# Designs tried in a protein design chat: miniprotein binders against q9rrp1. Part 5

Target 1, 274 residues: q9rrp1
Amino acid sequence: MASLNSALRTAQHVRTATRGALLWGYEQKLAREVKANGKLPRHLGLILDGNRRFARAAGLQREMGHSFGADKAHEVLQWCLELGIPSATIWVLSTDNGSREPAELAHILSLLEREARQLAVDPRIHANRVRVRAIGQHDNFPPQVLAALNNLEESTAGYEGMRLNIAVGYGGREEIVDAVQSYLRTQAAQGATLEQAAENLTPDAIGAHLYAADQPDPDFIIRTSGEIRLSGFMLWQSVYSEYYFCDVYWPGFRRVDFLRALRDFQGRDRRFGK

## First folded at step 3 (miniprotein)

Design sc4
Fold by ESMFold2-Fast, scan of step 3:
Structure sc4 (fold): chain B 274 residues (1-274), chain A 82 residues (1-82)
Amino acid sequence: as target 1 above (274 residues)
Amino acid sequence: SKTVFIVIRGDDPEKLKEIAEEIKEELKKLGPNVEILLEVDGKTLFIIIEGVSPEEAEKIAKELAERAKKLGLEVRVYVEEK
């Protein structure tokens, strides 16, 4: 029995090493192709889906899935920086929390506070001059979470490198309402009547008052977990975006998956000239 | 979609090159994204197939394994796991 068990362990080790070498070679091929093409998203949208299902599949607590998801977000930020992607928006928490247990929501907000505080002092952020903003509706967040997000935004506000938006408490319809309110307040400050404000309202005026108005609209959006929908993510800005739906759960999203998505994007640009 | 890795080993580099060209043309006609790599020693052939269903991958692997066996070649198939 010991002899058989030893042989099985050796065969499994060799099999695992061979698969790793094949994936490494394929990843290098994809990286060369992506770099040779040179076309990158001007603004990459990421819908981080599958943390709960990842934890369930691994037999872990739900909270572990969100922690692994946060770790994965750091890896993907690094990949964006390495390639030189100018802007990215990551969707962490929706305005619709009806299906979340209070304990899960509290855990997500605690993780958000921790991650925001870590990013504020992260050498990668400062060396690459990454401007980080939390977009969404935050008024109902705990004070310590708001303080952490505000500190992160303030400490990076002057940077002109990569733009990183963390969509938290975010919903597309709520963003549009906020944009209209911002537009109306701007008109009021200029002495416009309600009638004049109505006459001056255009699609461009709404666009100018969206959360990330100083950035181009997302031209590429990736959603993990295989759900073929955007769920209101950047509802106004995504009307002409290219979409990529990856069947892996967010914590399992690998560099090879990222490069494969970018290669797909590059193929679309070449064929359609969008 | 899933990625399938097929490794074919043999002692005759010319035979592997011929097999690589046949497989490349056949798989292109089927429509999957196919990459074929021959190692520097000329004795190991890697075939990478992207965007295939598990059913299609099994069929392709079975056909290639049968062809390689008739030519005295070793075949291994790996499927990218979720």
Scores: ipSAE 0.000, ipTM 0.267, lowest interface PAE 12.7, mean pLDDT 78

Design sc5
Fold by ESMFold2-Fast, scan of step 3:
Structure sc5 (fold): chain B 274 residues (1-274), chain A 82 residues (1-82)
Amino acid sequence: as target 1 above (274 residues)
Amino acid sequence: SKTVLIAIRGDDPEKLKEIAEEIKEELKKLGPNVEILLYVDGKTLWIVIEGVSPEEAEKIAKELAERAKKLGLEVRVYVEEK
């Protein structure tokens, strides 16, 4: 029973972590320590990796891993709200879907539509004044998915509490290309020649045309699943970010894992007497 | 044998533990050849069942889904096809 053995290994890891937190109030202690320190990320980046591997380890169909990943995103949003993190960007779907089966991609897009519709009416979003934006390239999305994302953005556009960016159809190189195109269109509207636009181009000009330009650059990025790379996530904005790589798969990411990551971030400011 | 994996999500971890104990008692009645593992991860209760027939798997899935719906909980059931 390969699937049962995989599920049992996952279950044992889950039980050990949960039992430890509950027996000692460790999670509550970590939360108090994080809050007492007072330093939080101004903009938290999250690379939601490991849905497929989680499903495989649990003996589940691949598509079910994505559903569990969505549930975990709601939990992590709640943890961000509880701690008062001002901005977060979550990477849900990249521009490169060539490795995905059409059925898996269709399921992810259907799940995205459902989650966007649910989030638009979620009392947590409205009570906490969370402004939600979908960032990325969406031209190839089904009309019903675009409608759901647009409704979510419009319903929250006036909010000034937390900023939440959902990166879907997102790639860092594509973001930079879009920023350059946006910059060039702005220059053209001002009557600049191509040569003048080239002379006027600065790093700050590119920065001003990125998807979340109205927010600070991410100062902390967490990736789950043990992959020690960013894969182009917020490529321009992440130059000075602190990185945290967690071995757990995204659907298995716990509040204790989140709090440990934040405590690690807080320790980096004081590292080597800084 | 078929493996059944059940995930039950709720907002109260202590309530999920009570539900887990209740489910374990009921599933023991299926006989000595059924292996059951239950664990709680934050807001999710996981149930792994080995040694059930396809008919028993469907019955368990329906009964747990009805109970979860009554309690306002989300239930997902997966049956390993081998």
Scores: ipSAE 0.000, ipTM 0.147, lowest interface PAE 17.6, mean pLDDT 77

Design sc6
Fold by ESMFold2-Fast, scan of step 3:
Structure sc6 (fold): chain B 274 residues (1-274), chain A 82 residues (1-82)
Amino acid sequence: as target 1 above (274 residues)
Amino acid sequence: SKTVYIFIRGDDPEKLKEIAEEIKEELKKLGPNVEILLEVDGKTLLIWIEGVSPEEAEKIAKELAERAKKLGLEVRVYVEEK
């Protein structure tokens, strides 16, 4: 019996080591393949879905899911910086989520304030010259949240490195309405009549007034949690985007999942004569 | 929870890719809380499934092993606690 038990323990250790080594090796192989190909998204869209379902499935409080989601966003930002992805937009809070339970919304906004304050002094942000903007409708946010977001934007406004957009209080239809309003105000300032403004309106004119107009349209969008829809994310800009839908919840999104998505993006380029 | 990892060896990488697509479609039924990795590396198909119950892990391991054997492929299945 002792000999059998010893053999079983040895076999278990060998299996555990083999699994860990293979997963690590697979991740490194994916990273090498992605770098060797060299084709990266010019603007990566991320729909951070599944925080609540992650918490529920794990038997955790809803608030913990959002905290783990924030931690994951920091990891993914680091992966983007390592690969040299030039622009990313992360969807953190939609306009529809504004009707969420008051306690949950208060927690999300408190977490957003804390994350914004931490990013404003994060050495990674300043060393990599990351320009951070909060996009969306913020008029009803608590003053301390607005102050934190404004400070983060102001402290990074002069940077020309990676562009990072944090979409909070964001909805695609609301963005289009804001763009049209911005366009009309610009036309009015130039002395145009409503008829002239209508005649001058082009798709490019709307594009120029969107929240992240100084950046290219997203060419790749990843959504977690198994939902196969964009829910209005960057509704105007995403017309020609490639989409990747991952079944994992956002807090469970791993570097291998990220690299696999990028390899899939690169495969689409090869299939289309690249 | 349990982790299932499976190695399927074959002489034809294209046949392994076909098998991978079939398995991937079937495993989608497990839902988004289960982490699934499928990769064809040369003559080996690697399947990783994490976050399944012990009962579900044994069932999946048995079904995939039987399918691979019916196709004349060498298969190795490992089930361990995460």
Scores: ipSAE 0.000, ipTM 0.207, lowest interface PAE 12.4, mean pLDDT 79

Design sc7
Fold by ESMFold2-Fast, scan of step 3:
Structure sc7 (fold): chain B 274 residues (1-274), chain A 82 residues (1-82)
Amino acid sequence: as target 1 above (274 residues)
Amino acid sequence: SKYVIIEIRGDDPEKLKEIAEEIKEELKKLGPNVEILLEVDGKWLVIRIEGVSPEEAEKIAKELAERAKKLGLEVRVYVEEK
């Protein structure tokens, strides 16, 4: 019989269906206000949380939640392109997978491979000149997953329309350690001693060796699912970021939710300009 | 020909539903030609009012905004003309 998850699914569907033409007008007014203001994030961070809880609430298997999450990422990318947001980083998979079942991790990696292969030939990616890059630690990924990610990066490497970073096998502490190691290797290649490397170390030197060092730091980070924490996402780069926490699960994240978040960002500090 | 969209943000969806019912009852007195939609969407209460004069629309918007602010709620108002 009917489960709690089934009841929640029905309630969610009814709420969406009753939105009506008048509320559609509200979304259009939000879009006009956001566009008229003109202040957009230079680099938008997205913590994609709630795929499992979305699936449970809808009475679906956990694996389907990850698939719906991938579909939502495509929708949000389209909204970013429509508004002209120049850079975005989406957090798909962390470095800490100790609590995940091997079967779930295998499914996520299989989904990642399929999505990467599809994006590499997606006309929308090429028409909008989106440069896609996977950031994180990938040494332990299956060879076919690495091949798919490398092909996606190679096929988009020359694009200058938008920057999209897919954070996979990503952790903020691991990124900082990787940056320091990269900095030290660069110093060693120049013949520096440890003492000289220590003397030459600056915050900018670490920043130059982060995964997406060629892009601005994120100025706005959105997390779904109602969790009010960053969990180390872009730990070094987010020091001056504005944060927005949305109660909806990632697969349920709507254009109206996105527009409200951007309007909130636009009201935060009214910076003098570019 | 004018219509008003009012957005009220709060931390408690159940309290927003209570506020929505109070506002709905107050707005009923504007007459049968006034169309009112109220929807609680998570932490947002969205109100749309159509069928009022430009002067009445501005008055309603101001009164509701002041009430929401006194309750410590964030409020935004859109007054549009067709």
Scores: ipSAE 0.037, ipTM 0.576, lowest interface PAE 6.4, mean pLDDT 81

Design sc8
Fold by ESMFold2-Fast, scan of step 3:
Structure sc8 (fold): chain B 274 residues (1-274), chain A 82 residues (1-82)
Amino acid sequence: as target 1 above (274 residues)
Amino acid sequence: SKTVTIWILGDDPEKLKEIAEEIKEELKKLGPNVEILLEVDGKTLTIVIYGVSPEEAEKIAKELAERAKKLGLEVIVYVEEK
């Protein structure tokens, strides 16, 4: 470790240390341990919390917090690709916007349009055959935002690599309602009565009509900001998920934090007999 | 900011490994949520402790530095507070 040896020489001579060099060494050790273990989430859920609190703590405008949050999402996508995580769902905008000012919501939607357009031409997406899908309720989004999301989905629809779901306008209860409505419309198209549809309804039937039904349920969910709750994220699918709550705000989420979360997940599997 | 890093410098890698095992056992008493990296690289023992409060980190660093000094070893401590 050349960076660590450089930090030690500096500290030895002047009694100071280079934290960054040491953290890099620790991060490399964690990455090696995570890869050696080999057990990864089949579907990773990410609740991206703390953009506003990060901006406030740093003395920055709220808009800067959301931009840094978007940058962090690109970094985390890269970490998922490096490790070979097969599916991930990131929660970037909920259905509950009651506490958001109209200008902030407009900024988030503008940022979403820009990010979707950039991802559609991102070499990482195409080289790694990442299939990107926006999930949630989008009827009230501006036409240019819908066009950008649709273009991203269409340009990646044939890919068989990593599956990435971007949850925007997403709420768990709304997803369940949408799934039930989808199920009932399918039954009606087959000529079923309401009573027959009710008798045919099973947990698996609801599962088959959820937004990401073609993917396994999330087995690991990470939330940033220190809030110990899921807020309805993947409410139906998360019944058997393992949860990890990280104290850092999303824009401050480090690769070492990501690797520690995965190491924690790997420890839980081992304790449960595999 | 729950990270403390300690470097212990000595001329004998085998003695540093012995010290590392002693420290590892003591730090396990802080509970299962404390993550510890112990690495011997030539004449240096590097200890990284994650998952402790800044107050607990300072206490650990001071105790380890005092013990290493009694053994004639040089100790460099860095405690992250933000």
Scores: ipSAE 0.000, ipTM 0.157, lowest interface PAE 16.3, mean pLDDT 78

Design sc9
Fold by ESMFold2-Fast, scan of step 3:
Structure sc9 (fold): chain B 274 residues (1-274), chain A 82 residues (1-82)
Amino acid sequence: as target 1 above (274 residues)
Amino acid sequence: SKTVVIIIRGDPEKLKEIAEEIKEELKKLGPNVEIYLEVDGKTLIIVIEGVSPEEAEKIAKELAERAKKLGLEVWVYVEEKE
């Protein structure tokens, strides 16, 4: 083997503990620890950040970053299914597209259409009875994209297994406005005056009209790319969530990163969890 | 790209100190570099993926020298493709 007189020479001349073997071992240790603890998020939020920066850092076209990001979302869905996480919301496209070039936005929407069509016939979705919903504001989406999202939602609507929300055209402030509008329309349908509707408004009433109101609030939110903020993700529901911020870009997010985040969640005190 | 594996052994308190220092320094390696760091009893394991050969060598040397100054044992492994 290598001389022990120099750590640098050891690094240059020794090939013993390979990356794959050590990462696999570490990953398996984390998986065992997470499973042994048994505490899992009831609703996991994922902010899929860093596709553009990943592509740039790797010397790839920007559009490839979004495709790799989609591939990573499929991997993470599989990890959620394997662990038995009952609900997840993934944020793939915000309402704020002001800094995006029209060609990039068109590519993202085309990718979204393709991914929605593929998920609708994915054996994993049907075998695991995953109910998929697209949440957000979709009025400005091309008709073919809306058709693909609606087909995915309708084909899984009867499932009571894992609940997966795909947040597209999503913004937290816009969700709250939509919830208030929904609440007011419900009150109007019941014959309430505006004053009565105002008197009947409670935090629970807003909560009941949010996009994923039939699911628990997210108790754990992971954001990639190292930005330590939620950017309005599930703004109303996330008030009591635990947050994990990972420096890795989304397409580079590995199972070991996922398991480390879950281990971190398991070690945290929760004032409102039982 | 190369993978650097660094295993440091010794006093748990010193391992926690060096782990915190290393975490801040490794943030400078860039967004597509993957870092795995764990303290388990008397052992600190650091795995760094996606670095150039030159960066791998620099990191290995820097961390080994720091560990030695703290009186810790250190082993460095680099994945070679040939």
Scores: ipSAE 0.000, ipTM 0.179, lowest interface PAE 14.8, mean pLDDT 78

Design sd1
Fold by ESMFold2-Fast, scan of step 3:
Structure sd1 (fold): chain B 274 residues (1-274), chain A 82 residues (1-82)
Amino acid sequence: as target 1 above (274 residues)
Amino acid sequence: SKTVRIEIRGDDPEYLKRLAEFIEKLLKKLGPNVEIELEVDGKTLTIRIEGVSPEEAEKIAKYLADLAKELGLEVRVTVEEK
């Protein structure tokens, strides 16, 4: 009896391992194809959608969905580093929090604090010289969250290996408004009248005052969960971006899905825009 | 422990393989004691799960049934006691 049970468990393990090996083989084939092509996004945008639906579908607490989402962000950062993608922006928390339960928002901010503290001492960040910045509106964040984000930014400010932007309290329309306000304050400091500021305003002037103005515009944006919209993500900078919409929820986004998206990007002709 | 068997039918074998990959990764994150068999045979994805409590087995079965329904796939769930 014990021998039969052991044989069955061994067969189950072997079958699961065989499926994993086949998936690994396909994944490695895609990785070779992507590397052989050599065309990578200069700046990859990621809209992390589906954490709540993932948790709901799994019958798990919503907090677990956000935790799995954070784990997935670490995996995807590693894949970006392995391929040599020079810049990435991940959208973690929007400015629109009106529909969120206060407890859920508090949990997301607590998770953000923990993740920021973890990244600040992560050997991968320092070994790969990753410069990490939080972009968005942060004035109303708890002091401990701001301290964690500031420490992460300061600890990585001198790095030039990869640029990682964490978009938190982020909205595209709010970014444009902040850029215009920043532009107007710069003009006022130079003694310009409102009329002179209006005459001096150009698209490049707005671009220069955006949160990640020192980086190229995103040329490729991936959204998970099957939602076919950008929801204002990098609204000004994404005018010429290529878009990829993946049907899986963010915590279920696999390396093979990532590589397929990059292969799709590599097959696209870009004749208009950066 | 209970065994959960789930059969999902779809028209695209490649899509069923992607779904199998997603489910395998998701369930492995629930703990080292979860044993998972996945098989795609033409238009059918078969999932067998062992090593979970009765409560977790019911939650997993509901999750996979709801996921398949949201994706427009036919699903059959069987819970076996041993």
Scores: ipSAE 0.000, ipTM 0.130, lowest interface PAE 19.6, mean pLDDT 78

Design sd10
Fold by ESMFold2-Fast, scan of step 3:
Structure sd10 (fold): chain B 274 residues (1-274), chain A 82 residues (1-82)
Amino acid sequence: as target 1 above (274 residues)
Amino acid sequence: SKTVRIEIRGDDPEELKKIAEYIEDLLKELGPNVEIELEVDGKTLTIRIEGVSPELAERLAKWLAKFAKRLGLEVRVTVEEK
């Protein structure tokens, strides 16, 4: 019996090694194709959807889903750095929290604080000169969370290697309202009347007052979980974006899924002959 | 090459089994010379990864330790030359 069990374990190990070799080969081929093409998103948007559904499907607590999601965000950041993607915005927390229990929201904010503190001292951030910014509405955040985000932003403010925006307390409609308010305050400071401000208003003027106005608009947006909608993510800036919808939940998003999305992005341009 | 051994302690064996499945899925992208063994014994999940480079071993050890700690689980990581 022991010899039979040993043979079964060996067979399982052989099957595992074979599956890994095939996936490895496919992934390496995709990576070579993506790098050879050379066209990368100038600004990659990521809607990190499915943490809760991943946890439910696995029979785990919601808190574990968010922790798995944070780990996946670190992996994807590494893939972006390896490929040389110059800007990325990740959507972590929406302004609309009506369906979330207070305990879940508190956990997400606590996780955000821990991640921000860890990222501020992460050698990858400093070695690759990644500038990290939190975008969104933060007025109702606990002081310790805001302090951690501000420290991360300040410690990376001088970097120009990569731009990383963490969208927390973020909603596209709220961003547009904030941009309009910022525009009007700028006009008022210059002595403009309401009528003059209205006459001076252009799409570019609004664009100049959005949260990440110093960066190009996202040209590619990936959403996980199979939902085929943007839910207001970068609502103003995404008008001309290409978007890719992946069926996997965010914690299950693999490097091969990421590379397939990038290959798809690259293929769209060739297809249109531009 | 190096061997990475991780011991994760938790309260629920069924939860540890699901964590093992998730970790196994993520580690399937490791190269063809890597052997992965996972075992749940009571409240302990043992993960053994053989045939990894020194750089990958260090990276995996750090990631798995951080991952387990985020879940509120106790973790012990051992890296050995083979």
Scores: ipSAE 0.000, ipTM 0.243, lowest interface PAE 13.7, mean pLDDT 79

Design sd11
Fold by ESMFold2-Fast, scan of step 3:
Parts: C-alpha cells; sequence; structure tokens
Structure sd11 (fold): chain B 274 residues (1-274), chain A 82 residues (1-82)
C-alpha cells in the first residue's frame, strides 16, 4: 500500500486536475444557456484593466502585462464574433497619462502600432467584415502610430459586419467637449448665431457628434480588475447601460468569466418584469 | 450507516459523464468500505453511495448541492438510513 504522505499527494493532484474538468463542463453549460437565451448586448463596452497588477502577481515585468492584455483582447474579439455581438468598444489607453512612466507609455504606443498593423491584415477581420475604428484624441501620438491606426480604419471602412472601436487616447469628458465643438462648427457652417446654436442644442444633437454616433449606445459594460467605477468610459452613452464588474485582471479574463457576465446581463432583462 | 442517493439533471450527457468521473475519482480516496454506484441515463446522473456515517452523509449532500448549483444543474439528494 502507498504511504499516507503519498496518498495525500495523489489526492491533491487529482483534486486539482478534476477541478479543471468541472470548470470546463461549467463553461460549456454557460455557453449553451447564453446561446439558448439569444439576448446579446447590442454594443458591448470593455474596460481592459489590471495589466500591471497581473504582471506583478505573475512575477513578470510590468510591460509584459500589456502584451498579455493585447493577446487577451484577440481572444475576446473571437468570442464576440462567435456569439454574433454586433458592436464592441474596448478601452485601451486613457487621455489621463499622469500616473504612467514615460517608458511605459512609449511601450504601450509601440504595442498599439504593432497591434494595429496586425489587425489590418488579420484574416478574421476581413473574413468577418469587421469595421475597426480608433476613437479618442490622437493628435499627440507618434506619426507611425497614427499611420497604423489610419491604415486599419481605411482598410476596414467598407465593412458592415461587427463594429469594433478601439478607444485609445480616450476620455469621456474629452469626447463630450469634442462633440460640442463639432456641433458648434456644424451650426456655424449653417449660419446659426451662438444664441441659435444654444437654442438648438439637445441631447440628441450631442449624441450625433460623439465618436461612434452611427452605433447604438452600449447596453452592457464590463470592467476587469475589481475596480467599481467607469472612470468616464463612454460617459454620455452609458446613461442606461448595465454594468458588470469582474474581479479578475484583464489578461486572466477567461471565457467562463465572459459567459458568466453575459448570463448576468441576460438575467437583467426586465422587459416583462414588474 | 447511511445511503446517499443523488440525482443530477442536465441537458448535456457529456457534462454529466465528467461530473460522474470527478465524483468517482474523489470517492476512491474515502476508503474500501464505501460502495459507489453511478448511472447516466440520458439527461440524469444517478449516484448511490453506501457505507458512510450520518455526519459524512450530511456533509456530502451539502457539498453536492453546492457543486450542482455552481454548475447550473438541478439536483435532488436523498439520505436513507439502513
Amino acid sequence: as target 1 above (274 residues)
Amino acid sequence: SKTVRIEIRGDDPEELKKIAEFIEDLLKYLGPNVEIELEVDGKTLTIRIEGVSPEYAERLAKWLAKLAKRLGLEVRVTVEEK
């Protein structure tokens, strides 16, 4: 007979391995339930948070967390395509860079250029006719980054499949200011006085001048990392959104976490409720 | 001793088979006096366990109910005295 210590080691190993099998079964159950329900977000917002903390927890360099975060974004895009989610906006980089070291920001911008160039030639993007747009304020980005983002937008501009917005250099307050400026320039071009422009201003007028105005407002927003705040993400558009806060760091976000979030969203449907 | 009878219902027979394998593997470590019967019949997994104490039967029933809830499955646990 095996010794007690040997038996205990075997039991621990078996428990670890079989827990993985149970999780796989649970993920398949969730996928079936989500598909059977059929209700999907019309526009999914994703706040990609926790790259730095993931790297720290894994004993990796901080910059590597951003690379793993980019890999995770590709996985989540695939899950969105498989389920048929019509629109998604992913928040990659804020306008607020005050807490970032210059070297980290430079790395993020280098990653953004590489990822934009990769997406522009990605067979999944073209096969699924995904229209990709970079939203935000980009004027201060390096010319090669701007060129990569512009090429990605131009190469997908004619597609009518999934809409993918990459929010980079994005801030909700900055978006609202840009929308107001755009509205005022439109009014001025039509010969309106400032007073007339003020009288003509409505919520719909602001909405028409937001970055992704041709898409529905996000009805579901997921933030990773356990932070229970939106930090201004799609500030104007999210007024009626459902919010889901997941404790995992973005690079550790699993398909089961994604499916649980979607099932939770489906459970919040109160169309026939009290 | 007690007999624990558990019925787990679901739509996926492959998921039920994996649950059965996990439970069987776990129970093999409880000792030679525990008798286990597992049956998958379409959408139902039936598990019958003999040779457990009343205290263990209660703990096992609670664990299996929590497991089924986490997996989104319907479970019925019956504890019979022998």
Scores: ipSAE 0.000, ipTM 0.091, lowest interface PAE 22.3, mean pLDDT 78

Design sd2
Fold by ESMFold2-Fast, scan of step 3:
Structure sd2 (fold): chain B 274 residues (1-274), chain A 82 residues (1-82)
Amino acid sequence: as target 1 above (274 residues)
Amino acid sequence: SKTVRIEIRGDDPEYLKRLAEWIEKLLKKLGPNVEIELEVDGKTLTIRIEGVSPEEAEKIAKWLADLAKELGLEVRVTVEEK
């Protein structure tokens, strides 16, 4: 009696399709609400957390989680372009890799190289004039990874559309140290003594030497995986940011989750001081 | 030779267009003999279903009516003889 199994499969497909329809309908309602409001983040920060936990929960190899995470980053970039978000910074790899096995780190760096090469020739990047920069400390990356990141940055350097920063080898404390070093080297080049450099140092001087100083500070930061912390992400720039913490793992982050976050952002009053 | 006509009314033509695209993709999975015509005119989505048994047409119509109701849309179902 194969007809029974066929009927059960049809019923299962209808139930799955009905859940998908309700989710799709809710997503379309959210998209209308977000567009009607019109307020968008000027600079969106994304902490991509949960690749390993996603893979574990799905019964997949850890490396697959990072690959699905990269795919999700491409989807989210598309959603940002569709809505017209002018700047985004995505945190892909921190400076602290002490808990990662060497094989996992090697895989992440290999994936980063492939993604950077792919993005450099991506028609979406060039059609939308997206300027892509890799921010962080890269001196210890393999030469082929550095070459891929430099090529991506060089091929988009003239674009004035969306600004996309890929934070790799990134840490907030390291960024502040790099900014101070950059400031001191600028002062030295102008003939300033150490004492003069110290007297000239202001918060704005540090801000001017941060990795994405030509962009506004992030006004909205989303972290996936349910952890309620920033872990030093854009430590100096995030002082006045709004934060949204989503319970889903990054590869499972849906357009509906993205739209919910934006609706939440739109419900908040923002004051940039006086 | 019976055609089931479903008329869904909403306040957003863009939403109705996207809803129509999604319904079309889903209904195509039911088999090659099901002929579906979708038309969006202003605030109205019209769906015509042919090439399905009367029992299957009734089930599909009920499912679409329930779906539209859950989405807060107004639905009318009519059966046309041809």
Scores: ipSAE 0.000, ipTM 0.178, lowest interface PAE 16.2, mean pLDDT 80

